VHH binders against TBC1 domain family member whacked (wkd). Designs and how they scored, part 29

Target 1, 363 residues: TBC1 domain family member whacked (wkd), of Drosophila melanogaster (Fruit fly) (q9vgl8)
Amino acid sequence: MATAPRSLDTISLCSTVSSCPDRNGFYGGFQRTDKPKEPLSKAQIIAREKKWLYMIDNWSIYMSKNYKKIRDRCRKGIPKSVRPKAWFYLSGAYLLKKKNPNVYNELLEKPGNPTTIEEIKKDKHRQFPFHEMFLDEQKVGQIELFNVLKAYSIYNPKVGFCQAQAPIAAFLLMHLPAEDAFWVFVSVCDVYLQDYFIPGLEVIQNDAGILEGLLKKTCPPVYRHLQKHKVEPLLYMTDWFLCAMTRTLPWETLLRVWDCFLAEGIRVIFKVALVIIGASLSRHKVRKTCTGLCETLAVLRSPEEHIVEEEFIINNMMRLNLRVEDFQIEHTRQKARRAKQKAQQEAESSGSGNGHRRNMPTL
Key: E = the ipSAE of ESMFold2; O = the ipSAE of OpenDDE; V2 = 0.75 times the mean of E and O plus 0.25 times the DockQ between their complexes.

## First folded at step 16 (VHH; framework vhh_7nfr_2)

Design r2 (from q1 with R52Y; at its last look DockQ between E and O 0.60; V2 from the best seeds 0.80)
Fold by OpenDDE, look of step 17:
Order: sequence, then structure tokens, then C-alpha cells
Structure r2 (fold): chain B 363 residues (1-363), chain A 120 residues (1-120)
Amino acid sequence: as target 1 above (363 residues)
Amino acid sequence: QVQLQESGGGLVQPGGSLRLSCAASGFTFSEYWMSWVRQAPGEGREWVSSIYGSGGSTFYAKSVKGRFTIARDNVKNTLYLLMDSLKSDDTAVYYCAKDSYLRLGDFDYWGQGTQVTVSS
């Protein structure tokens, strides 16, 4: 009885799997890099490390009085050696762990929801399959990934588990011990991406309107192109936002974006998205070749390498003339729009007085 | 091999209702986003609706929000689109599409489509 080869989802397996991992632990995939990082001098690295360690030792003072320095240092990039500790502090996870010293271990002993457990088991093998920690089920990474996701699902039963959480948890486990990764993950899911993973995914639907409004402001030609071809934000932003860019960006870019994301919040994800969208479709020649929905989405899904390069993303993100107030204005606008739509739907439903009970097909 | 087969299309009057079905095979149906996309005569493809693998999350295009309902039966490997309050502008070929893993809008497989005509 020939066991039918499990249809490996055609992740574009055309990436040559190397026999040796890269400096980040990747044997293949789009996040593998053999490009030498333009080295900061050893002296510069050491100086940055010392600054970060000093900030961490004085974290409460820096957060209260010198947040600008923290932010600016995040924008410059956190040194690899201190990044785990920095993320643990930036996210507030250190406070969560301190307040809950045994909670993670207690959660590990709980059985969890059987349905959720099965969902986690099905998805854990899909996370970074070319990374040394996640190559197979026997690797520590997959075991810890299961544990972190299970623990979270029990910790926050309102969310339970969403597939999009798995790459975030896996990404954190590459940098942090399991318990620390868990608390950073809790902070990311419950604070940074608050309510993003609730069944119905209402928050991202709302944020789609915000992204569209901000795009209209920052890149009108691209906005008009997307409107012309009826390319709605949900079709390209869902993977970007729900996974916090973990599946979208080259590794070095992702690290820098997360340094900023943990310091500045979800606005960084919006700005990165706007840079990608704007740069990918900025050229009139490219828009002219995008004659419809599928062509436009293809361009957004496969940005040119220079667009997703670390310095390109960070520099253009910083050049976006978007203030906190701009996000608030757009949020208010979208809220008003939704309220109007809801009122219209209620008026239409009340006017059709004939009580045909919508037999909702039982899911 | 992945297969998607649409059915339920037809002629309907404005204000009428229609239910489309898409039978799926050749993949683990419950693990993927599924979408409806339509194409009107002489127009480009337009996204209509998408539903998450577990069925708990649904997205709708602005043009159909409040009128259309997407649903799925993971036991039957079937995607549905209930279309209420149909308008002439809803006339199109409706396609069932499979999305790639966690990538809504990355349509990797398509059905043959079913014709929906809204006319008086």
C-alpha cells in the first residue's frame, strides 16, 4: 500500500536546499541569505551593545524619560547579541513574566481544547520548514512551538488559536527561550495585535479601511489604480498583518521591522505595507502592465528585491509623512463609515417586514 | 489533483436570490481560504468573498457586502455563496478559487465558473 506522498503545499520549492544553514539557520527558502551583511565595525557593534545593556539595566527610566532614544536605537537596528533581551523588555514581556512566574508551566500541564490542539498539530510543521529548528517534528523548535501555541490558547480562550499566529510564535522561538517567547507572544497577540485573532477577524477588516485611506493620502496614483481594478486591501494585507510580516519580508528586513514594531506598535506594519504597495506600483509602466486583479496582486505578492531590502524599507518608512493623528483621523472616518453601513442594513432589513427566517445553513 | 466545480448558476430576476455551490477535491479543504471571484462580460475579474478554513471568518467585497453570504461545509468539501437582493450588475461568471496557505488573494486554483444572469 504505497503511502501517497503528502502533497507538500508547493511553497516555491525552487529554492536550492543547501547542506549547510546560513548564518540565521536557514537551509533554504526565500529568507535564506548568503549575502554578507555589510559589517558594522566590531567597535560599533560593541558600542551599541553596551548602550542597549545600559538602557535595559535602566529600563524604567529610559521608557519614562528617554523613549525617543529607545525608538531611535530600534530604528538603527538592535545588535543580534542583545536583541532577545531587548525584545523581551520592549514588548513588556518581562513584566508579564514577573507577575506570572509559574503560569507558563501551569499552562503546559493543562490539556487544552482538543479541537484547538489538533489544529495546532496540523499547522506546526508548516512554519519555517527550512530553518534548522523546525526541520522535523523531533526538533526542539516544533515541540516548543506546539507548547507555546497550546499554552496561549488556554491562556486566552477568547482567541484560542489562529493559523496566522503560528509563524509569529515560531519566529519568536528562534530568538528567545520558550517561556520568554511565550510572554512576548502574549504581548504581541493581546496588546500589539489586540483582537486581531478573534474569530471573525473584524479588526483587520477595519484596518483594511484605514490602510486604504492612508494609501489614498500617501500615494494617490496607486490608490486610483487599486480602485480601478477593485483590488481591496484584504486581498494583500491579510498575510502581512496577521503574521506581522514574518512570512513576507527577507530575514534582515524582518528583524529591523520587528525592532521598530515592538518599539512603536502596529503603525510600523501599516507604514511598511504602504512602502511596499507604493514602491511596487509607483512606476506608471508597472501599473500599465497590471491590467486587472490578478496581475496587480501578483506584483504586490512578489515585490522587487530592492523594495524589501532593509535600508529601503526603513528609510522610506521614516520618510512617510504620517503622524499619529493621521491614523486617528482615518480610524474615526472608518468607524463612521461602518456605522452608516450598519444603519443602512438595519433599515433595509426592517423595511422588508416579511419574516422569512433566513435558514442560516447550519455550519 | 486539485479540482473545483461550480454549480447553481442561472437566470434570476432583479431582487431575487441564488445559491452557488463549489465542490472541492484533491486537497485538505478545511486548511485553506476559499474565495468567490466573478467576471462580468467585458470586465476584469472582481473579488466577491472569502472564507477562512474553519469557517468562522468571512470577508466580502464592498459591492456585495450585506447581500451575499459565503459559507462552507468542511465535511462535504463544499463552498457556498448565497446571493440575495441580486442586481443587474451582479451578472457575471462566478468562479470558485482556492487560496494558498495563509495567503488570501493568492489564488492558486480556479473552477470553470458558473453563469449568473440577473435580468428582468
Scores: ipSAE 0.916, ipTM 0.972, lowest interface PAE 0.5, mean pLDDT 91
Fold by ESMFold2, look of step 16:
Structure r2 (fold): chain B 363 residues (1-363), chain A 120 residues (1-120)
Amino acid sequence: as target 1 above (363 residues)
Amino acid sequence: QVQLQESGGGLVQPGGSLRLSCAASGFTFSEYWMSWVRQAPGEGREWVSSIYGSGGSTFYAKSVKGRFTIARDNVKNTLYLLMDSLKSDDTAVYYCAKDSYLRLGDFDYWGQGTQVTVSS
């Protein structure tokens, strides 16, 4: 390696840095792997690539008339060579870019809010510090990360900048040219995670309630354990959802989850969370060692390696006995609960400070 | 070296109010989730409330929502908990906790705690 890590704090951690990047560009950190990946046969790879390229060339037809095929192919995993283009189409970013010619470049020419610019500059150094794209401030990845986050803050001033957006933007830049990454980022922040990043973070609080209700249905003993120890979902799910798992999963699992997430929406994040929670706490022996809040959270934050492996996550999220109706039932329950809370708050005060209607989950 | 120092605890009658403070040093205070966690005698720790950023993003445990208010002063590096409508169930040692970057629920650093006693 020709360059050192970007900062003194990063340098103090560099005793774990390899001289050679792994196949995904990592010199260190938990997402680096030296384990080989057994490839599909050459014929299988070519066949999948051909099917994806044909589907992309006929995208509007597939989206309108054969979405099931898109979904099923995403669940199998998108070939590495076509994944960037597939994400661009899955997210709807291709339409956003067509409808907004020159907008990204125009946003880059604007100065932006000085306070927001300072926050972005401080935070961009913290994203994937052991990845070859982000090793120092002179790397193109650091420059592009700043540009994407700045452009978004001007594009959607209701949000501005939320620190949880930085890992999402950096993740997309590892796969896509800057302008394409910007439009996927806009779609993720404004459609997939609609209103998640508005100051106050009120929407994710509804989703925590939905997750709790789904856990009660899918794994009652784990639900009861969490209730007993007063482990509320916000304590373990907030970063999972706000960062779209980009800081949570091993790299190959993260890529597969995003293949599904861009096709099926936030229900994928819910399902991945339920698999992690259920598998981590399903054994009674494990729950017996979780005698309190901190011990239980530690298990959920450091799941055993086999639980977060690629095929375990994908297969088990498909095996969850959850229909779309189950999500709607929980969404309706949380909407009713929020309305009751608002009515009680108004009865105890002279005013209402919170417009919960616009913060409903997009499930 | 991260240091957290709580103060403001004491004896209060039911229905009364208290304000807790936590002085923080040794890290960039404004960049982290900060939390209050409490522990009653003979019981496990219970999350109370958390706050992020400039103070616009606040989370509350179900047991305290509507009665407690978390706030922060990023100039003074101080975390606050305003407790209203106190009940005997709120009797506990209240701890200030710092989380790791972007991750709520790590509680990687703790203060010494301040005792709150609600008694008639």
Scores: ipSAE 0.814, ipTM 0.930, lowest interface PAE 0.8, mean pLDDT 87
ESMFold2 (binder alone), look of step 16: mean pLDDT 82; pTM 0.829
OpenDDE, look of step 16: ipSAE 0.906; ipTM 0.968
ESMFold2, look of step 17: ipSAE 0.811; ipTM 0.930
ESMFold2 (binder alone), look of step 17: mean pLDDT 81; pTM 0.821

Design r3 (from q1 with D99E S100G; at its last look DockQ between E and O 0.58; V2 from the best seeds 0.76)
Fold by ESMFold2, look of step 16:
Structure r3 (fold): chain B 363 residues (1-363), chain A 120 residues (1-120)
Amino acid sequence: as target 1 above (363 residues)
Amino acid sequence: QVQLQESGGGLVQPGGSLRLSCAASGFTFSEYWMSWVRQAPGEGREWVSSIRGSGGSTFYAKSVKGRFTIARDNVKNTLYLLMDSLKSDDTAVYYCAKEGYLRLGDFDYWGQGTQVTVSS
């Protein structure tokens, strides 16, 4: 049973393309919204903007002496006018740029790995194809996307280029000038998602185990359903985590989640994932219709609209009864499991002269 | 236009080994994750293994980790599954599946499947 064919240029059969972009720049796709923005009062917007600009002007003091206020203001949502600058500071990119003068321009002058360059060229047209910045090859957004991805591949050759990085870089370019976006991108890839993109993708496998353990704690009936149908977390969480939700959430929810993510780190992605999984499968009547692997994955890949609304996601991630120690316990458990599995795999691959892995030259 | 054709199934004894192949056409093979999924008689489908487009990353279901090896040849556009230490529980039709862009678990296209039977 084939599912409907998918391509980068297609959305569901019910998708529409508008002649006018929405307030976020989308002409179509699931991240476009026709829902009007429900505005704060003018006075509330101005007050929040002033507080953010003041914090940014005093960033080192707030980070060292009053981080809780930064976090709480991120959780309220960063005003649109200030968000790019706030992200630049939250990520630590301002320090990276200061410590590395001219490095971005120097990286752009280098030739790069030819194979990597071709991979980037093939992939850049796939990012947000209905967004005004990325509609075609003549748009500045696609040129800047290539440049940021090329520069990063030279900057961190241990990673090079992973396809999952492209939506992150494109997302940042929607908010920031290219060099600033590059340094936020470096911080996200090398600190927030540390080692996620190293070939082998071993860290995401560990985080899949962490997510499974946290799900067992927070939503036991959902955990049991997934175990029953052998729905392993790598099947639904890999793109959520590698792309930092940029391909998963409606636009306004995505912005709010990133406001929190840049302040609080990867735990935010875990919490958003747990909310989506729990809310999507918490009702017994829904689990009853999920009679197998594919049906269960379809529910998780296309959550009901109310589950991914910004108020629902933000409120429910804050209500999760998870402490930092819960994450550390699971991290330690999974690290120990990986170490044992690697030692066993290495012993098996080296121990037999007639082992199938070693004796199968076509694999 | 995507076509996936599995082969290499058969009857094997417990503890034996088998290599499955999947010939792929109609898409740029090296750009997509590929997966093996199996279905035992009277049961639902079960994910087995996935491999990144470049071949540099492999994921395995808990039930097969350490016994199965997924591989790909991006010149021949062929996906492989080397199955070792086979058990009766591995008896199933094995399907090759093309994943969607950057997503595991999409299973956009399936092959016709190849039967693997493990019987003493």
Scores: ipSAE 0.735, ipTM 0.910, lowest interface PAE 1.3, mean pLDDT 87
Fold by OpenDDE, look of step 16:
Structure r3 (fold): chain B 363 residues (1-363), chain A 120 residues (1-120)
Amino acid sequence: as target 1 above (363 residues)
Amino acid sequence: QVQLQESGGGLVQPGGSLRLSCAASGFTFSEYWMSWVRQAPGEGREWVSSIRGSGGSTFYAKSVKGRFTIARDNVKNTLYLLMDSLKSDDTAVYYCAKEGYLRLGDFDYWGQGTQVTVSS
């Protein structure tokens, strides 16, 4: 029975497009939500806002002496009203902008690489097509998205443009003015996801080994299942990591994850991935139904709603008994493994060269 | 309609080389990741390799890394797999697969496959 090719367009289209956007600007898609957010009391929101504003006004002191407080407040979630400013400071973008006055405007005036420009134009319309800012080419969002991506491609010619950057840039433009979004984007691409977007994508390949090692430690039954069916991390983590979860998580969960991500770095993305993988395949019954590669990947790509819920992700991420040292140990282990593999390949290539100098007898 | 047609399979001795091709049509070929997936007799599907739309990034399964090379010609809408140092364990039907947009491992279309047999 030939499973009918689910057309790429149909999974996105089955969400009933509403005539009115939700509270976050979505007319449809999986990130649209009509669920009321259980609101913190107005008093609690105001109190949190005041705390954030005070920290921002004293940012250098808090970052140097009281980083733990910043981290803990990010883990609790940043109030919507101060989130843009908080992200601008958390990412270090405020320093980048201060050090580089007018650089964004100068970049906008440059023509850029023609090939890169065409690539950006082809991809910009694919970003959040159900969001009010990106509905069509005339919308401010698509214009600014083009500008930010073009500017970055000129700013960092080593990277140029990677398609996976587009949803990150679009996500930032939903929260920040274009220039501020650009500098946060620079920080994310050049610092948080350093070298992730370089041609060859070597860093994510290395990080695949780290994720696998951490999974072996945190969820051995799930690790064994993935090994049995030869499901390698690159097959499910590439979209999660390169896009910083912007295309994977429900909107409220995504916001909370980014609050933590900007405070604590790429380790947050690892932890979120581990929670999703572990929870999705934790049940023996589910693993029994995943009889191969495609079934297992389908489960990982379409996690149950409760697994990607905001509180579930944050709580389980925090419960992961993973220290900074655990990441360092796994990084070192993977580095050693790669070195060994390279040495073996070099030895095999050198050994095959010595066999064919059999002496052609001089006739 | 999306179409993928594999070719280049055959019988080869251990240590030999083979080149597979996949002709693609019905979509903008250069915009999508493409993959090779294989299935040995009595086994499940195994991912082999993937290549980015622009051709600048390639991924390989641990089992084939260093022996196989994935490539693409976006002008000809053709995907390639160069297989060197073939082993008996490489015997399988090899499928060309189209990936989803920015979703590696999201195989949305498959070819009919081509048989590769490695036997002495």
Scores: ipSAE 0.908, ipTM 0.969, lowest interface PAE 0.5, mean pLDDT 91
ESMFold2 (binder alone), look of step 16: mean pLDDT 85; pTM 0.861

Design r4 (from q1 with Y109S; at its last look DockQ between E and O 0.65; V2 from the best seeds 0.76)
Fold by ESMFold2, look of step 16:
Structure r4 (fold): chain B 363 residues (1-363), chain A 120 residues (1-120)
Amino acid sequence: as target 1 above (363 residues)
Amino acid sequence: QVQLQESGGGLVQPGGSLRLSCAASGFTFSEYWMSWVRQAPGEGREWVSSIRGSGGSTFYAKSVKGRFTIARDNVKNTLYLLMDSLKSDDTAVYYCAKDSYLRLGDFDSWGQGTQVTVSS
């Protein structure tokens, strides 16, 4: 079987392909690392594993009476050996699976929407093309990826399939058996990223406005630079949010961010984005070299290695001066602004013969 | 080789309308987000609008939302920009750009541009 990936258009073109996978299964791409990770002491790992296993054995009690402990332990990082099971519980997938016995297999027996099936087939080969599980169509990972995405498209036909879901499903399959991965995937798509994948993609547009407002609060000089050069957040944040950072972060950072994301929700993705934007453009010297749209986007798309390192992201995410109320205020403000703009646009259109603006004429 | 060719620009009065077209070849058009980007004389490039490969999702810059409509015909491999209520600030060269299949703002390939001039 060929070790080379099928496509490079979703991966940095500066990447090389190795003959051997790294410790995470990557043959190439920016998520591969040849740098050995020195582990925590064995004693520290064992102690953390014991605490996690105890919490999982008493999950309902911790969730109802001591959620802060769960959150704090997620912020410290979930030991690799228990992370799959921890994610299964954090996401609530364990309840979904219990409430829906045999549903995953029943969904796989259904034919699915033919158009959606063809879209999935076109896209599944693009997911983590440098990773050993996804090298070609005969690998178990690509087979299971197709199955999970097909099952979901039947499970939630309002969404069907969005290309951004494929990296999330593939990422989960690296950690969990297919049925468990499916239920975590359902939770992520339907709860954590609620309505993100409905075909209009309206929710991500609201969240782009929220991110912009939060940036104004947390790093005003960077906000002003982006306004000056008309660099709108949809251009850099859309794949960050829709893919839940799975295509954006180095692997070890991604794992830590997901430990927090499954505990605390979408606010973690907002905070990680703010850290990347702020740190990448905080230096005035860097902003001066970003003289336009493309130069500024390039900086945001290729952040310096130290900015996306595990401890930098986690520590700076927690140091942001943002509380839940700040998100709620901005969410309300942006929703009201969008509603006012839509009402004004509809009023302007109501007395006009230009009704074709809803639906472009077929040429 | 990816090729993008814009057309349909011209001179219009303020308040007028134009329709831009971009003929695409050398790639599977329906799989990629497509964008319009404009550049006024002496200014930097400004993102205008983007459309998902399927055509089901459209994004607009704040400066053009409600006035411009992006569309695509995946049978003819053609991208469109319908511009209404044109203002002098819309005077620019308009470029068709191919994005990556999931990532906006990469602008992997560009056309040669078509001039739009809005003048009294």
Scores: ipSAE 0.704, ipTM 0.896, lowest interface PAE 1.4, mean pLDDT 87
Fold by OpenDDE, look of step 16:
Structure r4 (fold): chain B 363 residues (1-363), chain A 120 residues (1-120)
Amino acid sequence: as target 1 above (363 residues)
Amino acid sequence: QVQLQESGGGLVQPGGSLRLSCAASGFTFSEYWMSWVRQAPGEGREWVSSIRGSGGSTFYAKSVKGRFTIARDNVKNTLYLLMDSLKSDDTAVYYCAKDSYLRLGDFDSWGQGTQVTVSS
């Protein structure tokens, strides 16, 4: 009985699997890197570490009085040694854990929804398959991934489980102990990406309108190109936003983006998306080669390496002349647009109901 | 091998309704986003609608929102598109497309398409 070859979703696994993991634990895949990181001097690293530790020890004061310093330090990048602790504090997970002692362990003892459990089991093996923590089902990473996802599904039954959550949880588990990862995950899902994972995915549909509006403002030529070819944001942003870029960005870039994301919120994801879209399609020559939907999407899904490089992303993100107010304005505009559309649909549905009731002849 | 077979196309009057079907095989149907894409004569491909593998989440292009309904039967491995209030601009070949895992709009497989003509 020839075991049917598991249809490996051909993630272009053509990345040469090395016998040794890279510095980040990857044996292969697009997030593997053998490029030396231009090292900050040891002295600089130590100095940054000390600053972070001091901030963490005085976190409440810094968050209330010196948030700008926190933000700026996140934008510079958090040292690897303090990043887990920094994320734990930045996300507010430390407060969640403090307020909910033993809740994670209690959740682990609960059976959960059988359907959700099966969904998690089917999806967990697809997460970072080239990372040392997730190579197989017996690895600690996959076990803990299941636990975190199950625990969350019970913790927030309104959401349950969305497949897009799995890479986020896995990413957090690479940096944090399981319980800490869980609470950061709770914060990310319930606060940073609030209602993103509710059945129907309505929030991301709204945010698609916001992204489009912001793109119109920041990159008019690119906006016009996307409009011309009817390339709607949902077709390229869904993976970026639902997964918080965990499946899209090179590893070092992802880390830097998350440093900012946890400090500044979902606006960072918008800005990163705008940088990628803008840079990928900025050149007229590239737009000329994108003669339709599929070609345009291909370019957006496979950005050139320099576009997704950490310094390129961070620098261009910071150069985006987008204020908090710009997001608010666009949010309000999209809300008004949706309200108008709903009202029109209700009016059309009410108008069609009155026409057919009249002509039942009273026999 | 992934197979997608569209059916249900035809000639319809403006304001009329049509139901398209796509029979899928060769993959775990319920695990993937499925999409409808159309192509009008002389035009490029246009995304129409997408539905999540488990159902419950549906996306629509601005041009068809409120008029079209995408649905799926995971037991029958069939994708549907209910098209109401059809317009002349809806005339196109409609393709069923399989999306890549977690990548809406990353179409990795296509059907042969079915012709929809909206004409008075």
Scores: ipSAE 0.897, ipTM 0.965, lowest interface PAE 0.5, mean pLDDT 91
ESMFold2 (binder alone), look of step 16: mean pLDDT 85; pTM 0.862

